# Ledger of designs, part 3: VH-VL binders against Lysosomal thioesterase PPT2 (PPT2)

Target 1, 268 residues: Lysosomal thioesterase PPT2 (PPT2), of Homo sapiens (Human) (q9umr5)
Amino acid sequence: SYKPVIVVHGLFDSSYSFRHLLEYINETHPGTVVTVLDLFDGRESLRPLWEQVQGFREAVVPIMAKAPQGVHLICYSQGGLVCRALLSVMDDHNVDSFISLSSPQMGQYGDTDYLKWLFPTSMRSNLYRICYSPWGQEFSICNYWHDPHHDDLYLNASSFLALINGERDHPNATVWRKNFLRVGHLVLIGGPDDGVITPWQSSFFGFYDANETVLEMEEQLVYLRDSFGLKTLLARGAIVRCPMAGISHTAWHSNRTLYETCIEPWLS

## First folded at step 19 (VH-VL; from p52 with heavy chain K59R, light chain R59L)

Design p60
Fold by OpenDDE, look of step 19:
Structure p60 (fold): chain C 268 residues (1-268), chain A 123 residues (1-123), chain B 112 residues (1-112)
Amino acid sequence: as target 1 above (268 residues)
Amino acid sequence: QVQLVQSGAEVKKPGSSVKVSCKASGGTFSYYAISWVRQAPGQGLEYLGWIIPMFGIARYNEKFKGRVTITADKSTSTAYMELSSLRSEDTAVYYCARGPGFTDNWEGYFDYWGQGTMVTVSS
Amino acid sequence: DVVMTQSPLSLPVTLGQPASISCRSSQSLVYRDANTYLYWFQQRPGQSPRRLIYKVSNLDSGVPDRFSGSGSGTDFTLKISRVEAEDVGVYYCMQATHRPYTFGQGTKLEIK
């Protein structure tokens, strides 16, 4: 039998968005128990990510307990960060494949239409004023806002991303790294035509330097320092990168070709 | 000129609920939070919570243990504060205030206040 | 919760003389962004609170420059260089660095 699949949605999303994915899984892996977690849907996805992590943890624990052989995680967009944090705080998770589906794993620094409606009066260059304040950090999007021009503010004020990345020292860094390394495979999915994740390479732990030049994962300090285990995972062949062009952000979970190429191989 | 206009005074019995409104005008409403603060007679100020009308997201002072519900109607630029299971200790003037916010006005922390609504809880 | 402690609680002042109100927090109000979210409000008799100072020392528009704020960390001060009759009321400090937002007890300024 196939291992259970747990699906975590993204910002302003719901379980309904994954109807095609469920269909694909049922077709290719009949009998698979797929659970799309219906938590923090819609506007509730703006809640602090640590709050979401706690809620999702409560939901996945019983699922994992009933699946001693292990489970697979498919985590979309913002959900990918939730899942990474989940795997970092859980010392007893049994995740075989962690599929990060177009997630801003290295943060967001975009000025897209997707964000404009949230911050219509603020330019990308000024969002740090809001996001790194106590007020801003109460919202999920600011929990992974990564301004490359204000790295000091990011490192000091980010209450989520900087911590799970191990970019800011904290007493749980070693344990979180150990926990995260329990994952069998980390499958990173994203692409240049996403239109939301900015830069799109963030889905692969790439990100801007101070000149807004995109550096790859291997050039990032979190990798070089192996602060949460990326270097270790790569070394043991546990990281899979699956880039795909021609897919918009809202289509990652519904594209059949993407499913067959990047998701299906890891659901066995 | 930003104005916050609140509903009129209320007299309630213990155990009942009260819902106070706060209508905003003269400025941006959608991307500012509307905060609620109360003041018992002769006492200081106490923070209750806020809502961002644009998102419908609210935060509460946990002291009230779920008795406070803050809502908003974007179409009418009105925020509401409902307090249930009323007690005599809930007798106070309730204020709405603008802020904080997701705007280029970085100074928008409680910069405008409503006129207050007196809520009296008595048997 | 962060406790805000004001002193004095009662402040009788002669017209034209200076006034000073202290506000202390139970923990530092410096946030990780290096800002300090400390505010001062004035409440005249029978009126709603009015913000005077934001972030420790910034004067709100329309507020006379005889008002000033200062301080850092856990100790803050509101000063009035020359008290006028219209300054009668209760003054509150408020912190917004930590949730929930909390106010001082208030300082009642009266004319002698």
Scores: ipSAE 0.877, ipTM 0.928, lowest interface PAE 0.5, mean pLDDT 95
Fold by ESMFold2, look of step 19:
Structure p60 (fold): chain C 268 residues (1-268), chain A 123 residues (1-123), chain B 112 residues (1-112)
Amino acid sequence: as target 1 above (268 residues)
Amino acid sequence: QVQLVQSGAEVKKPGSSVKVSCKASGGTFSYYAISWVRQAPGQGLEYLGWIIPMFGIARYNEKFKGRVTITADKSTSTAYMELSSLRSEDTAVYYCARGPGFTDNWEGYFDYWGQGTMVTVSS
Amino acid sequence: DVVMTQSPLSLPVTLGQPASISCRSSQSLVYRDANTYLYWFQQRPGQSPRRLIYKVSNLDSGVPDRFSGSGSGTDFTLKISRVEAEDVGVYYCMQATHRPYTFGQGTKLEIK
């Protein structure tokens, strides 16, 4: 009947955070097998994103194998980057809907309360010194830190985001693009009142230029070059943008209106 | 001034475990990695791993293959290194040292060292 | 693991004369941010190590200016322009570009 749903959590998060989302799915799609992956919980979510991708890959393989008709991914915050990397590195994934729930898909450049907890004395303008060092790249938030004023450092030193975006050449770029393009739909969710993802348009592949003006997805070089398949997906009608105001970062998976508007239509 | 003060010398039997403490003062202990390095008698330095007390995340040199456990108690500003299944070749002075951190002066690559703790493994 | 090879392993020096210690890595120590994470430490007899130089050539606070570091890529040098009695000890290079951090074998500096 309904395709299984795999849920991947975000930074400082765990499977419990999705209890309301699970209720909504059960009410609208009874009998759906939903697996909220219980890996890299809490502070373990600070481990390098490639380690998280490897761990989540091992967990999703048997689920996908038992569901030849396909699965859906709902991936929250940092988890959306993990899931996008999974779609790139798995040559045999069978994901229909990839639902990216307020994820920093083009990176993060913000001085939020969560950032201050991690970097108590540093301001966003200084974090490139830590994040683009070998030390900083051992931590997940630095794996997608994107300082628009130090683009050369981002392009050269990012061990994760610059690679999965195809912004730095690497031997797997062609195969990753091919794998990602097997996804049925890319559902992008986020909004201006998120308070953590900065700019919030990162959830829609928008990001700052050097003047901190937000350029939308279609203005980004990664789109224009179709470096990992965004232009191809948009041309197929496979990209769904579902912005919603009034939702803070921790509330995306516990808002019924958000679920009914942006998530439910893509579960089959 | 940052100071790292370690627990006293220990004599252990093969197959047992040892837990060495490292108490930090005079700095933002919880936001820096506390690293562990050992030195066998007359030998050079060997890196064991680190922990950031604020995050509770530890990383280990793979050479120790799960025998080392590094923990921290940020309320007492103390890091701990536990080495299990002790062998005679584990006889060494064990040092803690400040590693990199998450403050503006983050580059702490072993800029402060504890006094060392002699661990002797003999039957 | 990155192998750090020091030369010489024993270095007898006359007081007031220069000393030079070589450190070679099995891989480039230049990280993708263009920095080179190469460090020098001094361990005086009976003491804990002390950092002298960070990132190839930068002297730590309180380190005499007779110490200098140089090098790039895989080849690095610690120099003492005029050896003093207090310089006796073992000198180690260390790399932090690659995991795990690794040390050279040490160079024992002694007064002739």
Scores: ipSAE 0.805, ipTM 0.903, lowest interface PAE 0.8, mean pLDDT 92

## First folded at step 20 (VH-VL; from p60 with heavy chain M54L)

Design p66
Fold by OpenDDE, look of step 21:
Structure p66 (fold): chain C 268 residues (1-268), chain A 123 residues (1-123), chain B 112 residues (1-112)
Amino acid sequence: as target 1 above (268 residues)
Amino acid sequence: QVQLVQSGAEVKKPGSSVKVSCKASGGTFSYYAISWVRQAPGQGLEYLGWIIPLFGIARYNEKFKGRVTITADKSTSTAYMELSSLRSEDTAVYYCARGPGFTDNWEGYFDYWGQGTMVTVSS
Amino acid sequence: DVVMTQSPLSLPVTLGQPASISCRSSQSLVYRDANTYLYWFQQRPGQSPRRLIYKVSNLDSGVPDRFSGSGSGTDFTLKISRVEAEDVGVYYCMQATHRPYTFGQGTKLEIK
């Protein structure tokens, strides 16, 4: 039998968005038990990501317990960060494939139409004032806001991304790294036509330097220092990068070609 | 200029509920939180919680153990604070204030206050 | 919760003389962004609270410059250089660095 699949949605999303994905999985892997977690839907997805991690953890623990052979995670957009954190804090997870579906794994620094309505009075360059305050850090979006021009604020004030990345020292860094490395495969999916994830390379742990030049994963300090295990995962062949053009952000979970090329191979 | 106008005084029995309104004008309602603070007679100020009308997300002081519910209506620029299972100790003037927000205003923490609503709980 | 302790609780002052109110927090109010979210409020008799100072030392618009705020970490001070009759009321410090937000006990300023 096929391993169970757990799906985690993104910002302002719900389980309904994954109806096509469920159909695809059922067609290619009949009998697969797929659970789309219906937690923190819609506006509730704005809650602090650590709160979400705790909620999702409570939901996945029973599923994992019933699947001794392991499970697969499909985590979309913001959900990909939730899942990465989840795998970092769980010392007994049994995740075979962690599929990060167009997730801002290295953070977000974009002022797209998707987010612009949330910050009508602030330009992208000014969002650090809000996001790195106590107020801002109460919202999920700010938990992975990564301002390349205010690295000191990011490193010090980010209550989520900087921690799970091991960019800021904390007592759990070693343990979190160990836990995350339990994953069988890390499948990174994204593309240049996403239109929301900025830069789109963030889905592959690429990101801006201080001049807003995009650097690849292997050029990032988190990789070079192996702060949460990326270098180790790559070395053992556990990282899969699946870029695809022509897919908008809201279509990653519904595109058949994307599913067959980037998702299906890792559901066995 | 920003103004917060609250509903009138209330007299309630123990165990009942009260709902106080706070109507905002003169600013961008949706992008600022509305915070609620109360003050018992002759006492200090106590924080209850806030809501962001744009998102409908509220945060509460856990001291009230779920008795407080804060809501908002964007169409009327009005925030509401409901307190249930009323006790005599809940007798106080309840204030709304403009709280933090997703604006360029670093000064947006409690910079404008309503006139207050007296809630009396007595048997 | 962060405890805010004001001193004195009662402050009788002669008109034209200076006044000083202390506010001490049970833990540091410096946030990770290096800001300190400490505020001062004035509440005149029968009125709603009015913000005087935000983030330790920034004077609100319309507030007389005879008011000033200072301090760092856990110790903060509100000063009035020359007390006027309109300054009668209760003054509160508040911290917004840590949830839940908490207020000092209040300092009642009266004219001798």
Scores: ipSAE 0.839, ipTM 0.911, lowest interface PAE 0.6, mean pLDDT 95
Fold by ESMFold2, look of step 20:
Structure p66 (fold): chain C 268 residues (1-268), chain A 123 residues (1-123), chain B 112 residues (1-112)
Amino acid sequence: as target 1 above (268 residues)
Amino acid sequence: QVQLVQSGAEVKKPGSSVKVSCKASGGTFSYYAISWVRQAPGQGLEYLGWIIPLFGIARYNEKFKGRVTITADKSTSTAYMELSSLRSEDTAVYYCARGPGFTDNWEGYFDYWGQGTMVTVSS
Amino acid sequence: DVVMTQSPLSLPVTLGQPASISCRSSQSLVYRDANTYLYWFQQRPGQSPRRLIYKVSNLDSGVPDRFSGSGSGTDFTLKISRVEAEDVGVYYCMQATHRPYTFGQGTKLEIK
């Protein structure tokens, strides 16, 4: 009787990472069909996000077709950006709950050991030169890199995030907004102890201004202009914010309290 | 300084495969794309594809429709290009070259070239 | 694919005189970051290619200052102010703004 659940993993991730989440769903919602999409795993998760969106779209179509009553999406980290793009490009999706699990929805501007491994001689203040080049845009991390000190380059050169946010003109922007607005609920999950998503408020559509002061979702131009439907969704009561402290980036899908508090209520 | 040293000349029959190696030294092998370019006798340059060894991700010129495979071995700092179902028009010198990367001097864009490997396809 | 067209294909020149090679692209090479990813290579007889110029006009280290590059959009030029005997070879332009990377057909520089 429960709607099927589709799970989309993050960067350097695979379907195995979700074994605990699957156990929680089975316990609380027995009989739920859960599909963890095993696409773009490991290092393949660095492929351009539009390629990932295309591949996940192909995988999602038959699942949605078998479930005319609707489906739920649980989308982790980078996977939340893939899912948001899916909701925009699919004119016939039937997603009820879109659960965004610690996803960099307004972008990433982080200088962590994880970033240092990928860019050993560079600091976050210099990555815009690589990321906003045609070379950098061949890689998923750069597709949502958002340097608040080089906003002109972000707006002009981002091949993914600036487009799905409606921050740069695109002939499909009106259709994408219409499609996105067909979701039943947008559930935003994240927290201050994540340690990877920077700023962590990106998971709630917050982001830095030019002084690295975090502006919340309602202070963002994309919200105020309702560029892709956030203001409309909030006015409908369709946005749920579920922040939780004390959870590191790799632990979001294996924390039972988080599941019970932030995920379980939305798996009708 | 960066050096790219390629394997020796090959003579192959039509329908067979060839695997050319490219060993890098004097640089950060994993962080730069290794690109492959060929040159038929008396002709210009033709791009085949690249690999970034750090990620193991390769991209190909679609013209070669499943015939080319590019791989890398980080432990030996060596990239490989394999071309299958060889035809006489595949006779060429095959070059590896350094592409762009992820360091501060990321703009490689074919700034270093191997010496070339002659591949002759004849019956 | 972006087509790169060089002119002339054969360029006989007198030692000590200037030389000019044209390269035209079928699409603008200006990327969204405002950079133009246009490159020039020299291939001397019996050698592998060598990069001379990156991003239109920037001279690589060790390349003589008699070489220069210019142009914008779709039209680009490589110039040699005073041709030397060592300059004999084939010159290629290449674009990296669009996938796949593509080369011009080459310009053979020879001494008259």
Scores: ipSAE 0.793, ipTM 0.897, lowest interface PAE 0.8, mean pLDDT 91

## First folded at step 21 (VH-VL; from p60 with heavy chain N105D)

Design p71
Fold by OpenDDE, fold request of step 24:
Structure p71 (fold): chain C 268 residues (1-268), chain A 123 residues (1-123), chain B 112 residues (1-112)
Amino acid sequence: as target 1 above (268 residues)
Amino acid sequence: QVQLVQSGAEVKKPGSSVKVSCKASGGTFSYYAISWVRQAPGQGLEYLGWIIPMFGIARYNEKFKGRVTITADKSTSTAYMELSSLRSEDTAVYYCARGPGFTDDWEGYFDYWGQGTMVTVSS
Amino acid sequence: DVVMTQSPLSLPVTLGQPASISCRSSQSLVYRDANTYLYWFQQRPGQSPRRLIYKVSNLDSGVPDRFSGSGSGTDFTLKISRVEAEDVGVYYCMQATHRPYTFGQGTKLEIK
């Protein structure tokens, strides 16, 4: 039998967004129990990510308990950050494959349609004024806003991303790293035509330097310091990178080719 | 000039609920929260919670243990505060205020207030 | 919750004389972004609160420059250089650095 699959949605998503993914899984892996978590849907996905982590944790714990052989996580967009945090705080998770589906794993810094909608009067260059305030940190998008030009503010004021990355010292950093390293495989999926994740390399833990030059994962301090286990995972062959061009952000969970190439191999 | 106009005074029995409205006009409403603050007679100010009408997201002071429900109708630029299981201690003037907001000028924290709504809870 | 403590609670002042109100927080109000989210409000008799100062020392538009705010960390002060009759009312400090937002007890300013 196939291991259960747990799906975590992204910003402004609902379970309906994953109908094609469910179809693909059912077709290729019949009998798989797939659970799309119906939490923090739609505008509720704007809630602080730590709040979401707690809610999703309550939902996944019973599922994991019933699946001693392990489970797979498919986490889309913002959901990928939720899942990474989830695996960091859970000392007893049994996740075999963690599939990060076009997630801003290293943060977001772009003028996307979502940003224009949420912050119509602000450009990305000015969002640090809002996002790193107490008010801004009440919203999920600001919890992984990563301004490369205001690194001090990011490191000090980011209440979520900087912590799960181990970029800011905190008492749980060692334990979270240990917990995260329990994952069997980290499957990173993304691509240059995403249009939302900015830079798109964030899905692979790449990100801007101070000159907005994109550096790869191996050049990041979090990797070099192995602050949450990326270097260790890579060394043991546990990281899979699956880039794909020609896929827009809202199509990652519905593209058949993407599924067969990047997702399906890890659902066994 | 931004104005917040609240509904009229209410007299309620213990155990009942009250719903106060706050209508905004004369300025931007969409990207500001509407906060609720109350003031018992002769007492100070107490924060209840806020809502962002545009997004329908609300936050509450946990001291009220779920008795407060804040909603909004963005089509009418109106926010609502409902307090259930009313007690005599809930007798107060209830204010709505604008802010915080998704602005970078730092002037959007409680910068405008409604005229207040007196809610009297008595048996 | 962060406790905001004002002093004095009653402030009788002679017209034309200066006034000073202290506000102390139980925790530092400096947020991780290095800003301090401390506000001052004025409530005249029978009226709604009115914001005077935002972020420790910034004067709201329309507020006379005889009002000023200062302080850092846990200690803050509102000053009125020359008290006028229209300044009668209750003054509140408020913090928005920590959830939930909390107010001081209020300081009642009266004319002697």
Scores: ipSAE 0.889, ipTM 0.932, lowest interface PAE 0.5, mean pLDDT 95
Fold by ESMFold2, fold request of step 24:
Structure p71 (fold): chain C 268 residues (1-268), chain A 123 residues (1-123), chain B 112 residues (1-112)
Amino acid sequence: as target 1 above (268 residues)
Amino acid sequence: QVQLVQSGAEVKKPGSSVKVSCKASGGTFSYYAISWVRQAPGQGLEYLGWIIPMFGIARYNEKFKGRVTITADKSTSTAYMELSSLRSEDTAVYYCARGPGFTDDWEGYFDYWGQGTMVTVSS
Amino acid sequence: DVVMTQSPLSLPVTLGQPASISCRSSQSLVYRDANTYLYWFQQRPGQSPRRLIYKVSNLDSGVPDRFSGSGSGTDFTLKISRVEAEDVGVYYCMQATHRPYTFGQGTKLEIK
């Protein structure tokens, strides 16, 4: 029988957004227990990501306990960062497939429509002033804001992303890497027509250098230093990259071809 | 000129609740943390919490957890602080103030204050 | 909570003489962005607090230049070079580096 699936939503999101994904799973893998976590919905998704990680951890523990053979995670957008932190902080997780669905894994540096709503007067080049302050770090967007032109501030002041990426030294780095590496597969999904994740290659652990040239995962220091286990996972054959063009940010969980190509094979 | 105008003085009995309003004018309201600070007679300042009206989220000083609720109405540019289960030591002047926000001039850190609202809790 | 300790709590000063108020925090107020989120407020009798100084040493607009702030880390000072009658009131330091924001106990400045 199929392992249970846990779904973690993104910024300004709710469990209803995943109704098509649930239909696809039910049709292709009948009897699969799917739980869409109904926490930090809507504007509550702006809470600090460490608060969200703690809340999702509490929700996930009993589900994992009931499934000793393992579970799968499908984590969308901001939710993919929550899930990656879960894999690092949980000594006892039993996740087989971690499916990262258009998540800003190396951060965000984009003037998108949702950022205009949050920061109505500021351009992306100025957001570092707010985001890397103690005030800004109280909000989830700023927890993964990654300004390639103020990388020293990012490295020093990020309370979340720089830590889970192992870009800033911390006492738990070895334990977090060990925990993350217990995952069976890391499935990375995203594409060039997403329209929100900037650069879209962040969904594949790519990101800008100081000249806004995208460096792919294998060119990133976090990969080269194997800071949290990416190089080890790739060498183990545990990283699956599934890019797909033509899908906008809000459509990743409602596209059947994407599901069949990138998600279904990993829901054993 | 940013101006914060608060509701008038209130006298309350122990165990009841009070709701103080703070109306903003002459500037932006929705993108700043509208914050609440109180001052017991002859005493110092104590921070209660804040709300960002545009995002509809509030955070509280843990000392008041479960007793303080901070809300906002964007249509009237008004923030509210409600304190429940009142005790005599809650007698204080309650101030609203502008905290930091999400504009280019985001560093509000209590640069504008309301006139204060006296809340007296007595039997 | 970060404890903010002011000294002295009562400060009688002769008109025209300098005044100095100390503020000490239980933790460093230097944030990882290299800024120090320490603020000074004045509360005249019967009035709301008024911000005088932001981020240690920056004078707010409309505040007389006889006021100045200094300090670093955990130790901060507000100075008035020549006290005037309108300076009577209570002065508070506040930190915003750590949650929750906390104030010092206040220093009551009086003319002797």
Scores: ipSAE 0.820, ipTM 0.909, lowest interface PAE 0.7, mean pLDDT 92
Fold by OpenDDE, look of step 23:
Structure p71 (fold): chain C 268 residues (1-268), chain A 123 residues (1-123), chain B 112 residues (1-112)
Amino acid sequence: as target 1 above (268 residues)
Amino acid sequence: QVQLVQSGAEVKKPGSSVKVSCKASGGTFSYYAISWVRQAPGQGLEYLGWIIPMFGIARYNEKFKGRVTITADKSTSTAYMELSSLRSEDTAVYYCARGPGFTDDWEGYFDYWGQGTMVTVSS
Amino acid sequence: DVVMTQSPLSLPVTLGQPASISCRSSQSLVYRDANTYLYWFQQRPGQSPRRLIYKVSNLDSGVPDRFSGSGSGTDFTLKISRVEAEDVGVYYCMQATHRPYTFGQGTKLEIK
């Protein structure tokens, strides 16, 4: 039998967004129990990510308990960060494949429709003033806002991303790393035509330097220092990178070719 | 200029609920939170929570253990504060205030206040 | 919750004389962005609170320059260089660095 699949949605999403994905899984892996977690939908996805992590944790624990052979996670967009945090805080998770589906794993620094809606009068260049305030950190988008021009503010004020990345020292860093390394495979999916994740390489743990030059995962301090286990995972062949062009952000979970190429192989 | 106009005084019995309204006019309302603060007679100020009307997201002071519900109608630029299971200790003037907000002028913490609504809880 | 402690609670002042109000927090109000979210409010008798100062030392528009705010970390002060009759009321400090937002007890300024 196939391992259960747990799906975590992104910003402003609902379970309905994954109807095609469910269809594909059912078609190619009949009998798979797929659970799309219907938590923090729509505007509620703006809640602090740690709050979301706690909610999703409560939902996944029973599922994992009923699946001693393990489960797969498919986590889309913002959900990918939630899932990474879940795997970091859970010392007894049994996740085989963690599929990060176009997630800003290394943060976000770009103007998007979502950003403009939330911050209509602010450009990405000055959003740090809001996002790194106590008020800003009440919102999920700010929890993974990564301003390359204000690294000090990011490192000090980021309540979520800097912590799960191990970029800021905290008492749980070692344990979180240990927990995250329990994952069987980390499947990173994204692409240049996403249009939302900025830079799109963030889905592969790439990101801007101070000159807004995109550096790859292996050039990142979090990798070099193995702060949360990326280097270790790569060394043991546990990281899979699956870039795909021609896919917009809202199509990652509905594209059949993407599913067959990047998702399906890891559901067995 | 920004104005916050609240509903009139209320007299309630213990165990009942009260709902106070706060209508905003003038200036930008859409991306500011509306905060609620109360003041018992002769006492200081106590923070209750806020809502962002545009998004419908609210945060509460946990001290009230779910008795406070803050809602908003962005079409009428009106925020509401409902307090349930009223007690005599809930007797106070309830204020709405603007802020915080998602603006470049990130200084909008409680910069405008309503006139207050007296809520009396008595048997 | 962060406890805000004001002193004095009662402040009788002679017209034209200076006044000073202290506000102490139970923990640092410096946030990780290096800002301090400390505010001062004035409440005249029978009126709603009015913000005087934001982030420790910034005067709101329309607030006379005889008002000033200072301090850092856990200790803050509101000063009035020359008290006027219109300054009668209760003054509150508030912190917004930590949730929930909390106020001081208030300082009642009266004219002797």
Scores: ipSAE 0.882, ipTM 0.929, lowest interface PAE 0.5, mean pLDDT 95

